# Ledger of designs, part 319: VH-VL binders against q9vpl3

Target 1, 224 residues: q9vpl3
Amino acid sequence: RGKINIQRPKAPHYERARVVAVTQPKYPELPKAKSCFKTRAERTQQQQENPYNEIIAREVRNWLDHSRLVAFFHLSSITADDIFRVRVQLHKQNLHLKSYGSKIIEQAVKNTRYEAIVPLFHSNHCIVFSPDPEKTAALLRIVRRVPQMVLLGGIVEETMLSRNQLVAYAQMPGLHAVQAQLVQTLSQAPGHLIQQLQAHQNSFVQVLDVHAKNQMNEETPKST
Short names: E, the ipSAE of ESMFold2; O, the ipSAE of OpenDDE; V2, 0.75 times the mean of E and O plus 0.25 times the DockQ between their complexes.

## First folded at step 11 (VH-VL)

Design bb84 (framework fv_cemiplimab; at its last look DockQ between E and O 0.36; V2 from the best seeds 0.00; counts 0 for: pae E 4.3 > 2)
Fold by ESMFold2-Fast, scan of step 11:
Structure bb84 (fold): chain C 224 residues (1-224), chain A 122 residues (1-122), chain B 107 residues (1-107)
Amino acid sequence: as target 1 above (224 residues)
Amino acid sequence: EVQLLESGGVLVQPGGSLRLSCAASGFTFSNYAMTWVRQAPGKGLEWVSGISWSGSSTYFADSVKGRFTISRDNSKNTLYLQMNSLKGEDTAVYYCVRDKYESDWGIYFDLWGQGTLVTVSS
Amino acid sequence: DIQMTQSPSSLSASVGDSITITCRASQSISSYLNWYQQKPGKAPNLLIYGASSLQSGVPSRFSGSGSGTDFTLTIRTLQPEDFATYYCQQGYEYPRTFGPGTVVDFR
């Protein structure tokens, strides 16, 4: 009788069997199959809402077409009544508080210079839009009383600004030319590093391409 | 005084070109998206073109797409409509219009210029 | 494109009358409907935006209602200055479109 036929890895096999027995899903809690089913159902429901998402993405694009000031906030747990009161107070200053899902924001800003803002919306968030960038100071005064809203940054005059840059912008004397100058100066801050870096990479590639084309044209001169 | 003043409307022959201007005063021009609306003699209103506050996005009616260009100069508080390959059906009074937007109400036009007449005829 | 229609195309009324004008959109536009008044030889002016909101300075005799596809403009005690052409306009999508207009004439 060969020993190979009766030899078995006792410890790994029996230990694993025991671990599996004690870690098996217990109903009604920890149903692995039900968790997967819920995720699938949620994805199917999101897919069914594509026409609705496009309509809301259009709304976001309309806001961008009509707003010189866009401010991004992280939103902590807040009651419907509290957020409504904040919304009303902001609206009196021509500041429009809106909440849009991350997929909708991504859809609205894809293929635009603002695509870099998408990571800001991976958690609970809200956005304030206004046609008037001089309302930035009023915005910050109002949200100081709302600890659930944390400023992340914004877009002023189509320039992306970090939290600190937007706060600095709000503190300007109120002269439009001075504020525009500050925005241009602050656009080089680390808060916009990804977009700035990508822009510099594209500029460098363009310069290199022009040089390469110049070299090729120079090697085959028309005068020869 | 909040106002919009159009200029540039003249008699032009078919196939010709013309540029309309609209001077804004009494408000912060760069805070608003702007629109051109036209009205043929004895006819109704027709939306022609729109431009975002910065000029980065432009929109056109199918009847003028490819022939007309909208632009703005926020430093001069001026809106422009460049009209090329003009046709008889482009004969109209052209109004410079200020846009307002809010998601509960959509786009609406709260300030209108007096209009400038463009006549396309031989 | 969203097509806008108005009814009636014209109507005759007397001072003191209450009149209604209807506007219909070819597809749902939520509440994104505006009403404008135009007097002969003059530029249009905004009366109502977002279906029911009165523009500042517009008399309270003007009112608007509706949502989706069907909208109504009402003038409840017609005054001499109200004899004009009225246009509806959708602010929902590009291209923006106007109704053909309703002429309100003195009877």
Scores: ipSAE 0.548, ipTM 0.825, lowest interface PAE 2.3, mean pLDDT 81
Fold by ESMFold2, look of step 12:
Structure bb84 (fold): chain C 224 residues (1-224), chain A 122 residues (1-122), chain B 107 residues (1-107)
Amino acid sequence: as target 1 above (224 residues)
Amino acid sequence: EVQLLESGGVLVQPGGSLRLSCAASGFTFSNYAMTWVRQAPGKGLEWVSGISWSGSSTYFADSVKGRFTISRDNSKNTLYLQMNSLKGEDTAVYYCVRDKYESDWGIYFDLWGQGTLVTVSS
Amino acid sequence: DIQMTQSPSSLSASVGDSITITCRASQSISSYLNWYQQKPGKAPNLLIYGASSLQSGVPSRFSGSGSGTDFTLTIRTLQPEDFATYYCQQGYEYPRTFGPGTVVDFR
């Protein structure tokens, strides 16, 4: 098994992504894509009556089980050609653009820590899934040229992030290295940590106050 | 190169416990959900357990539910299967597998380890 | 749980033959059907995913088709290395069930 993979070079990811992209419907031949643009009332009624709502909710759960990055967007009026072009660009970066009804999202995240995201799908929206959180910068670069997609926030590493937090996350290098250092810091022995905190309690409070004031103040002139 | 390597399979008595390990290399382990599949001697493949990329969601076959647990340590690129209350029917080669998902294709197992043999002698 | 069946359970064939193996699911699984090959003493390896998509590095003599509940694996121009056991597996829901296997023996 492994020898077959060793003896034959795998096709480049870009070529595999292009094959997947060409299998996407350019001209809607199947009604699924057209059905997604029904009115809200029609969409709600069909979703409640649709025998496949549970099947689609499982699709969302599979995406969540396999995606370290989930980004939520408000989607304003956009042409079918522009939507397709964006989807192809995102797919090249292993970023998967999807849209689901709010009841389906609610069913998929029911009894999970993500129930709070359901209101984001009240109106026209889209979601981008990816297994690779390092693609967040590529995602933001691509959608910067798409004013119809307005970033609302996301989930990275099972952590809910606001719009500004997700943008800040995209600028951080090497998340695995940062996570390893964070885990090491939090895993220090409680006795050692208690001793350090007691010894630097006043200094620690002052450092936090300075950081908090600097983060709130964009300018630092003192008038006196 | 991209590979999975299982370890920990040995002979145990019924009612005993074992922990299997699977070391991943050559790919970003934390980007993938993972699965254990077993095969009793001379029999077919049986899905045993699955785990999400973070470890927060776990899934089990009815035959092992309550007796087995699955976990992962993404900092060590390692998948684990803790097997308790072992029975004769748990005798099998246990494979570590990597999950792939895409909504057009569903879940599929694109990378398999070579397997580790667990024997439960009654 | 989705039950998977395969037919035939075994078959004998010669090099150069074309063979077809069928797999049936107890309920619709869309096109989320995968095929694996296992040679004696070796781990399985993926041949086909999503009913018809060929895994990288797999020879083009392998092909898959079907949707819903009925699926087929076809091997054209059987080679000596193709004598193995073949399994289907649904990637639709948990538990991810396998078919019982089809043994392809050399005649």
Scores: ipSAE 0.319, ipTM 0.704, lowest interface PAE 4.3, mean pLDDT 78
Fold by OpenDDE, look of step 12:
Structure bb84 (fold): chain C 224 residues (1-224), chain A 122 residues (1-122), chain B 107 residues (1-107)
Amino acid sequence: as target 1 above (224 residues)
Amino acid sequence: EVQLLESGGVLVQPGGSLRLSCAASGFTFSNYAMTWVRQAPGKGLEWVSGISWSGSSTYFADSVKGRFTISRDNSKNTLYLQMNSLKGEDTAVYYCVRDKYESDWGIYFDLWGQGTLVTVSS
Amino acid sequence: DIQMTQSPSSLSASVGDSITITCRASQSISSYLNWYQQKPGKAPNLLIYGASSLQSGVPSRFSGSGSGTDFTLTIRTLQPEDFATYYCQQGYEYPRTFGPGTVVDFR
């Protein structure tokens, strides 16, 4: 069977040519000027004017207003099922796992002290919110079992923390425990100081007493 | 016991200033956003102001904007409302309120104080 | 601002009756609607949050429904302690706004 000349195809039979000519779809000339691609400006404007983004941005602001703990994670090839499992575990600890677009986050934190977090949201990410900063240890314990969730950093008590700082924070005893320890230490300090001061005084008195006794013994003439 | 206790409500002249306080007990005060709601005698409830858990964000009704300031001291478990340039229309019982938030339910007020009466009259 | 309306402004009912109060928002507030009960001389109490979730300690005779702009509070088998003023409140955006209230009185 001769090589089909794709460059000069044989003219079809007259009847076939007629049918092909009649059945050829007349495609309207696409207006040359309408680029199927919206300009970056148009896309940006449309995104800014999207009422949906405003709604979600409001949600993010609400979370920030109610959360003392905010943790940021990178998601690496995590399945929907894995996310669901983690979400359930977190929810049991009153930890709320959410995912938002970068533009939404930008809109939500614009003109706030949290603008510095925007660069963290260039890739697949999720955020965990909690009203209780004491849940940091629980959060880290849960996500340790999920290698697809990589801790990037967080916000605790309105302070931005690096990954390492957040881990260190989780290892610290709770504020109340620390306060209790401090109070205990402070309550013991005066007692110890008094004891030490009294010990020195007592030792000094003892030394003086010994000295006095020795002087009395030297003054007793050996009656030969 | 979980409770909010308002104080500071007194009689004040128009144009005067007053500071209300709300003492929280029985819960971790710093974990919650807080709100002031007022009720004029014989009238309905009116939202006045809200504050985030840290105090970094504050919100006001148009009727009090520029005159009232909301603040909190988490170390003292206390919410404040500074009211300046008081008007007769500001006469009301002022309630301290605890806010809760969930994505599925929005913001709702699950704990209310007993209120403190502010009377603005000449 | 989101405007909240309630209907009726007042109603009279007897013990054992079933009553329904409606609340309407000027725009969609999803399910972010809360119901409060207030008795004379007392602070309001939360009954329902998120349109249909019953607050802990509230009797099951109270129920809420609705989404978007239209919401309802239903009290089944009205009890003597249920005679009070009821308020709806939107938790969707700032400023927070309340309905004008519905007074439930004895017939």
Scores: ipSAE 0.658, ipTM 0.849, lowest interface PAE 0.9, mean pLDDT 87
ESMFold2 (binder alone), look of step 12: mean pLDDT 94; pTM 0.954
OpenDDE, second read of step 12: ipSAE 0.578; ipTM 0.814

Design bb85 (framework fv_cemiplimab)
Fold by ESMFold2-Fast, scan of step 11:
Structure bb85 (fold): chain C 224 residues (1-224), chain A 122 residues (1-122), chain B 107 residues (1-107)
Amino acid sequence: as target 1 above (224 residues)
Amino acid sequence: EVQLLESGGVLVQPGGSLRLSCAASGFTFSNYAMTWVRQAPGKGLEWVSGISWSGSSTYFADSVKGRFTISRDNSKNTLYLQMNSLKGEDTAVYYCARDRWNPETGLAMDVWGQGTLVTVSS
Amino acid sequence: DIQMTQSPSSLSASVGDSITITCRASQSISSYLNWYQQKPGKAPNLLIYGASSLQSGVPSRFSGSGSGTDFTLTIRTLQPEDFATYYCQQGYEYPRTFGPGTVVDFR
């Protein structure tokens, strides 16, 4: 090969294809029911996808365990071209946009410290992962130009943060120790997300308690 | 320079216990997942256990699950492997390795210690 | 668990040869495959990560390719220091698993 300009070198085709391949879910995402009614075909398809849920759930848990920054977004209607451009911009900053069905997320976080995030995924959603929490500012800068993505909250250094707490974290320039202290301080003042997640957990516990008490009273009457 | 140094490998009797240590230097230990890999004499590599950057998630090979425990102390830049109910088949050189994670490429063990020999024999 | 196999188990080659080692996963692992080199009495060294990315400091004669279940490691123009055992390893799910290794011997 003699010359570089035989054809103008384009944006790296292989690298772009690789980014697209990496950002796309391996298996079809199973969205949580967007409607009260499902067609027979849709119900059958969801059942047939069950064998793969565990594999994808393990992938989600792996992302959660190795990401020091996890940001949760509500995602409204967006074109394939627009989301692809967002993924490329995020990828340049070591930020990785992933979409997973609510059932898969529930399976992934069940019986873990992350279980509290499940209520955030009742409707259309996406998650941004990064091993680098200092990229929070870059994330918010990029997403500011994408009105279809609405920040709900996140997890930074294993600490759940509300939208406002995450924004505050993003505004701090980066000494790791100072950022860690800020996250610790912010987590001591419960934000809307933390309170919302705790309320959902408490409601679930209350429902289980009432059911258990009713079950015991009905089927195993007190024998004195 | 980045380096890992294992210690603790000795001769132990079957059914005994042993704790291995891995001292890390030259990098921010708390930014990396860590792993233990072993190699029996004349055999191939076997992944044993892994731990997330914070220590909150741990993983084990089926052959050691329930007997081994992995832990870390980020303030001391040290990784540990607690080995209980040791068997002859646990005889191996145990390597400590640093896991570099990238969502595109997964986990890769980019820095390895020199290994510490554990012999389980009566 | 994902089982990894390598082919061949051993091969003999001369300095200047080009060789290929294959690795197969029992299920799809996307591109989450790593290659390691180990010389007798020494710790393994990372050569390739994510199926095709060359680790810093590793000579360009090493290259990796593949995705899904089938992967290859190619060494072009073998050098004396390349006679070693080579292992593939999946980083897709826990527990992580290594291939049985391929021994590259001097002819």
Scores: ipSAE 0.069, ipTM 0.580, lowest interface PAE 6.1, mean pLDDT 79

Design bb86 (framework fv_romosozumab)
Fold by ESMFold2-Fast, scan of step 11:
Structure bb86 (fold): chain C 224 residues (1-224), chain A 122 residues (1-122), chain B 107 residues (1-107)
Amino acid sequence: as target 1 above (224 residues)
Amino acid sequence: EVQLVQSGAEVKKPGASVKVSCKASGFTFSNYAMHWVRQAPGQGLEWMGSISWSGSSTYYNQKFKGRVTMTTDTSTSTAYMELRSLRSDDTAVYYCARDRFDSDYGLYMDVWGQGTTVTVSS
Amino acid sequence: DIQMTQSPSSLSASVGDRVTITCRASQSISSYLNWYQQKPGKAPKLLIYGASSLQSGVPSRFSGSGSGTDFTLTISSLQPEDFATYYCQQGYEYPRTFGGGTKVEIK
């Protein structure tokens, strides 16, 4: 009965995932490469740079700038079908799962307020974007059933949040104003100031550690 | 350049088995799932199954369950499709194709092998 | 299984014509529909993925639209190299299924 064997996943310990389908083109039909007002210097610079990478890097910048919710995940071994199922479920909630190469992410965020996220992407990763920050709770409900996706942190209302801060945000009532107030309170934590982090080590992990300690005590002795 | 190169044409008798290979080059083989699709003479495309990028998970079309096995060899960047108990109506061109995942657009087959003709006759 | 029905099964057109091919799924597949072009004796080539996204290197005269159960492939101005068989394929559920194909022939 080989058919029965096919209907069960073999205790599917997969090889540790390289990013599923590392190259995932979302190339626009009309790239419109040139402005009629671009100077010779700008044209020369574009010829030196890989135009495909710049197009995708601009897409990443657009997602970062126009998404009020961005969540960063470490991605362990996962089948294409499993990630497809997760993506379909996320998409129904206006949550968009994206994978980009580390070089493209670095190119996208260099010299921006988000440059500190680059160390998150030197291993297997994926990012979820949404224009709706109220979807944070829906995101965490979906991902809770996907052990291969491990939340590292995120950006809500342009504020970098640790995993614990993002979980706290998700637990607020479905009132956007209340959630925005929580983000404002949490953003006073030193770790949210990403421009202050230039370490070669994973700077977001350091931010998470600092926040965890602050949440335990908040200047109060260990037992509150 | 990204490409899939398949093994040469096969002529088999009914009841025999055939194993078609699909060698990948120009990309990281183990990052992509592979599909197998066949096309009988003058007919349309028929999906046979797929094997995950890790090689540990397969989906087979029910029509071929019990007769088909898909495997991969990462050391040679090669995918294999073995079809057993061949019938005359298994005469077809067999294609391998690379599975692509895009978060906005789902799963699709972006690169195809050139095809392997398998003829099953007396 | 999700059944994919293409219409017409064949079509005759002249260079410069606007050609429309339709594909219907037996159940909703959201936007997870792909279009492939196959010339005689050759492997299929991806034209459009996710109902409307044009594969790199494919001419802009090709476009796709639709969602749910009804999908359309349009060639805005048919060229000599476009005479081929076109297939839709759903990427929503296993097993993956193809439409029966639409052969575009010269008048």
Scores: ipSAE 0.000, ipTM 0.414, lowest interface PAE 15.6, mean pLDDT 75

Design bb87 (framework fv_romosozumab)
Fold by ESMFold2-Fast, scan of step 11:
Structure bb87 (fold): chain C 224 residues (1-224), chain A 122 residues (1-122), chain B 107 residues (1-107)
Amino acid sequence: as target 1 above (224 residues)
Amino acid sequence: EVQLVQSGAEVKKPGASVKVSCKASGFTFSNYAMTWVRQAPGQGLEWMGGISWSGSSTGYNQKFKGRVTMTTDTSTSTAYMELRSLRSDDTAVYYCARDRFDSDYGLYMDVWGQGTTVTVSS
Amino acid sequence: DIQMTQSPSSLSASVGDRVTITCRASQSISSYLNWYQQKPGKAPKLLIYGASSLQSGVPSRFSGSGSGTDFTLTISSLQPEDFATYYCQQGYEYPRTFGGGTKVEIK
């Protein structure tokens, strides 16, 4: 609607990140990955019958309800410096990268229309939120340079899309109405969408593992 | 203006129970947890526990688990902390605080009640 | 439980002085450290969260730094209203724990 109902990016935090990037010491220290650190903190909280899981879950639901673009990613091993640079690039495009524990996601979406996303979060993951669905193309361009982030699927205009459907949406040129029509058309067979997302997640991860192994086993061309 | 207003001072005998209230104004419980911290005379701050706005999730410091209960009433925007089986060592000022979580900053208490003095004496 | 150790337990200072208070955690808490100010007879007030982020409405003379196990709160030019007890608190894991406090008093 017309009023701003979504949590805004933390401007002070973003500007601090920019200042740190610009004024970084000559010998910068590489901190531990923030996503890994956040996961550990959330795990510790859950072990203590943590009341804050409800608050975090509500924040997640609020992001889901008020974002017109939500993209789900598998996140493999990535350094703190690399994820920081990705966050900065995404933030410039009003894209907000967040990480939450799987139990928190389940609490947030249980008994809601978003419950179908729970299977996507049984492994290492992160989510990108935006109020602007036109930023899908920018998102995919940025993530293309980050092989550790693997697109699993997303939600556009409250419609769940598979990885291939989201890629197709990003490639649509023209009017917003045309993109909205595509989303409506792609949502005509909703029955097995979650099964497709789960199957694609498993197959894609397997393909990536095979590709990584093949990459390590290949020899440098010797006669060119 | 965001405020937390607590109930008045209590004097209790050992073995009794006390229930302290904390009324929120200027905001809604929906985005926050409420936490309770006590301070014995001349001592530092001690975390007792917290509760989600829905009342469905609670977390207690093991030291108080089994004799503390935290509840909320969203219709009146009020949080409650009940401490049972009072001992003289429970004499303290009890504070409620609005707690928030941020993945970059962790947990922190940004708004505090004025405190409720609980005296336990025979 | 994570133990939080503050030093000094008390200090005497004059208006205009630079005051430094330190806090040490028994294990790494990353940057998940908060600083609170408590005046006599009043509730604590949040000054700094996440080791270095200044709470809205808090004067810029307050600053925090540190990560891991060692943290510092600095008051660049002490004002009369700054005479109080200061507490650090870890927001990293449960149970949440506070330092013993540092009383800043008039010379």
Scores: ipSAE 0.000, ipTM 0.445, lowest interface PAE 12.6, mean pLDDT 75

Design bb9 (framework fv_cemiplimab)
Fold by ESMFold2-Fast, scan of step 11:
Structure bb9 (fold): chain C 224 residues (1-224), chain A 122 residues (1-122), chain B 107 residues (1-107)
Amino acid sequence: as target 1 above (224 residues)
Amino acid sequence: EVQLLESGGVLVQPGGSLRLSCAASGFTFSNYAMTWVRQAPGKGLEWVSGITWSGSSTYFADSVKGRFTISRDNSKNTLYLQMNSLKGEDTAVYYCARDRFDSDYGLYMDVWGQGTLVTVSS
Amino acid sequence: DIQMTQSPSSLSASVGDSITITCRASQSISSYLNWYQQKPGKAPNLLIYGASSLQSGVPSRFSGSGSGTDFTLTIRTLQPEDFATYYCQQGYEYPRTFGPGTVVDFR
């Protein structure tokens, strides 16, 4: 005869069968480290840059370093087919259309002379790169037919230009020396050249106005 | 000629440590992210670790986290994998590979070394 | 982590056959999928990146397609040098993951 354990009733086996019959989600509890604080290692890991962002930031920096023409655009909703056709047209002119996230651009230009471009990328955007600044006119001609792309500004020969300055650069004579001189002049004091031209025009108008008034006074002598 | 050459693979006792090296030549090493991929005898490829072009960010497979560290010396065109607390399941041929990233295509490994065999056994 | 699966695990084929290998990701990876070929005793080599872009130097009989979670590698007219193991790999996020591989061997 075998020994009977009276402290182990047969109820436990029925209890287990009952528990199995109750359908419960088979989801485990959270495994480890139930704490409201994070360790130094966890904080350091969370503060690490996204790997893709660092890799893309290097790509952006390489494009900036190898391009003598960089143009920045706001990009409105556009179909994949339409943007593809624009990319093809641009590529034929050695113009390379790229899209990057705002955080990536910030990482790429942080602590560089190009840091000022960051505010341009708070909404949907794209960038066109080219090693050839002479292609600025071709770029603007192509983009004119794409209303979804709105020019914000650019960088030519490492000089940051506003939208209007970039448009003016595109209208330059085909002489590199003349174009370089204009870029230098526009970047140093963009308003000064325009102001000087307006001042000259106003001065000429004033001379004509004074002359006209003198002629009027002479033509209407006092009748005696 | 773009080339990657691994070295350092030897027989190591369980619990031991080993450092692998990968010498790069024929390209601008500092412009590329790099990775280590291993293959156990008769098994498939397993990604082990990656490091960005600058070395500021490193990534690891769950099987090696806390035991392996990846580093690079851009002045010497060399990639390293420091392996600690080695286990029998770490026995594999370890490949060094060059990562490319393109926003249109993601990450991909376009150049691979010949591999170096690491055996963990007593 | 993104898990990758391949089918079939192995297949037998003859020279001149057209074969298809399928790769599935546990979540959407856009088009960020790569295909590698590995011959016995050799290092892997890149065949296709970004789901459908053929690596320079790779014969045009190789083609890739797919997006999201389902991807396909096709070899149109199998040559003797194509008997190898083929791996898919996601380049979408870390940790990077490979499929278990498909062995293409001679029938």
Scores: ipSAE 0.006, ipTM 0.463, lowest interface PAE 11.2, mean pLDDT 77

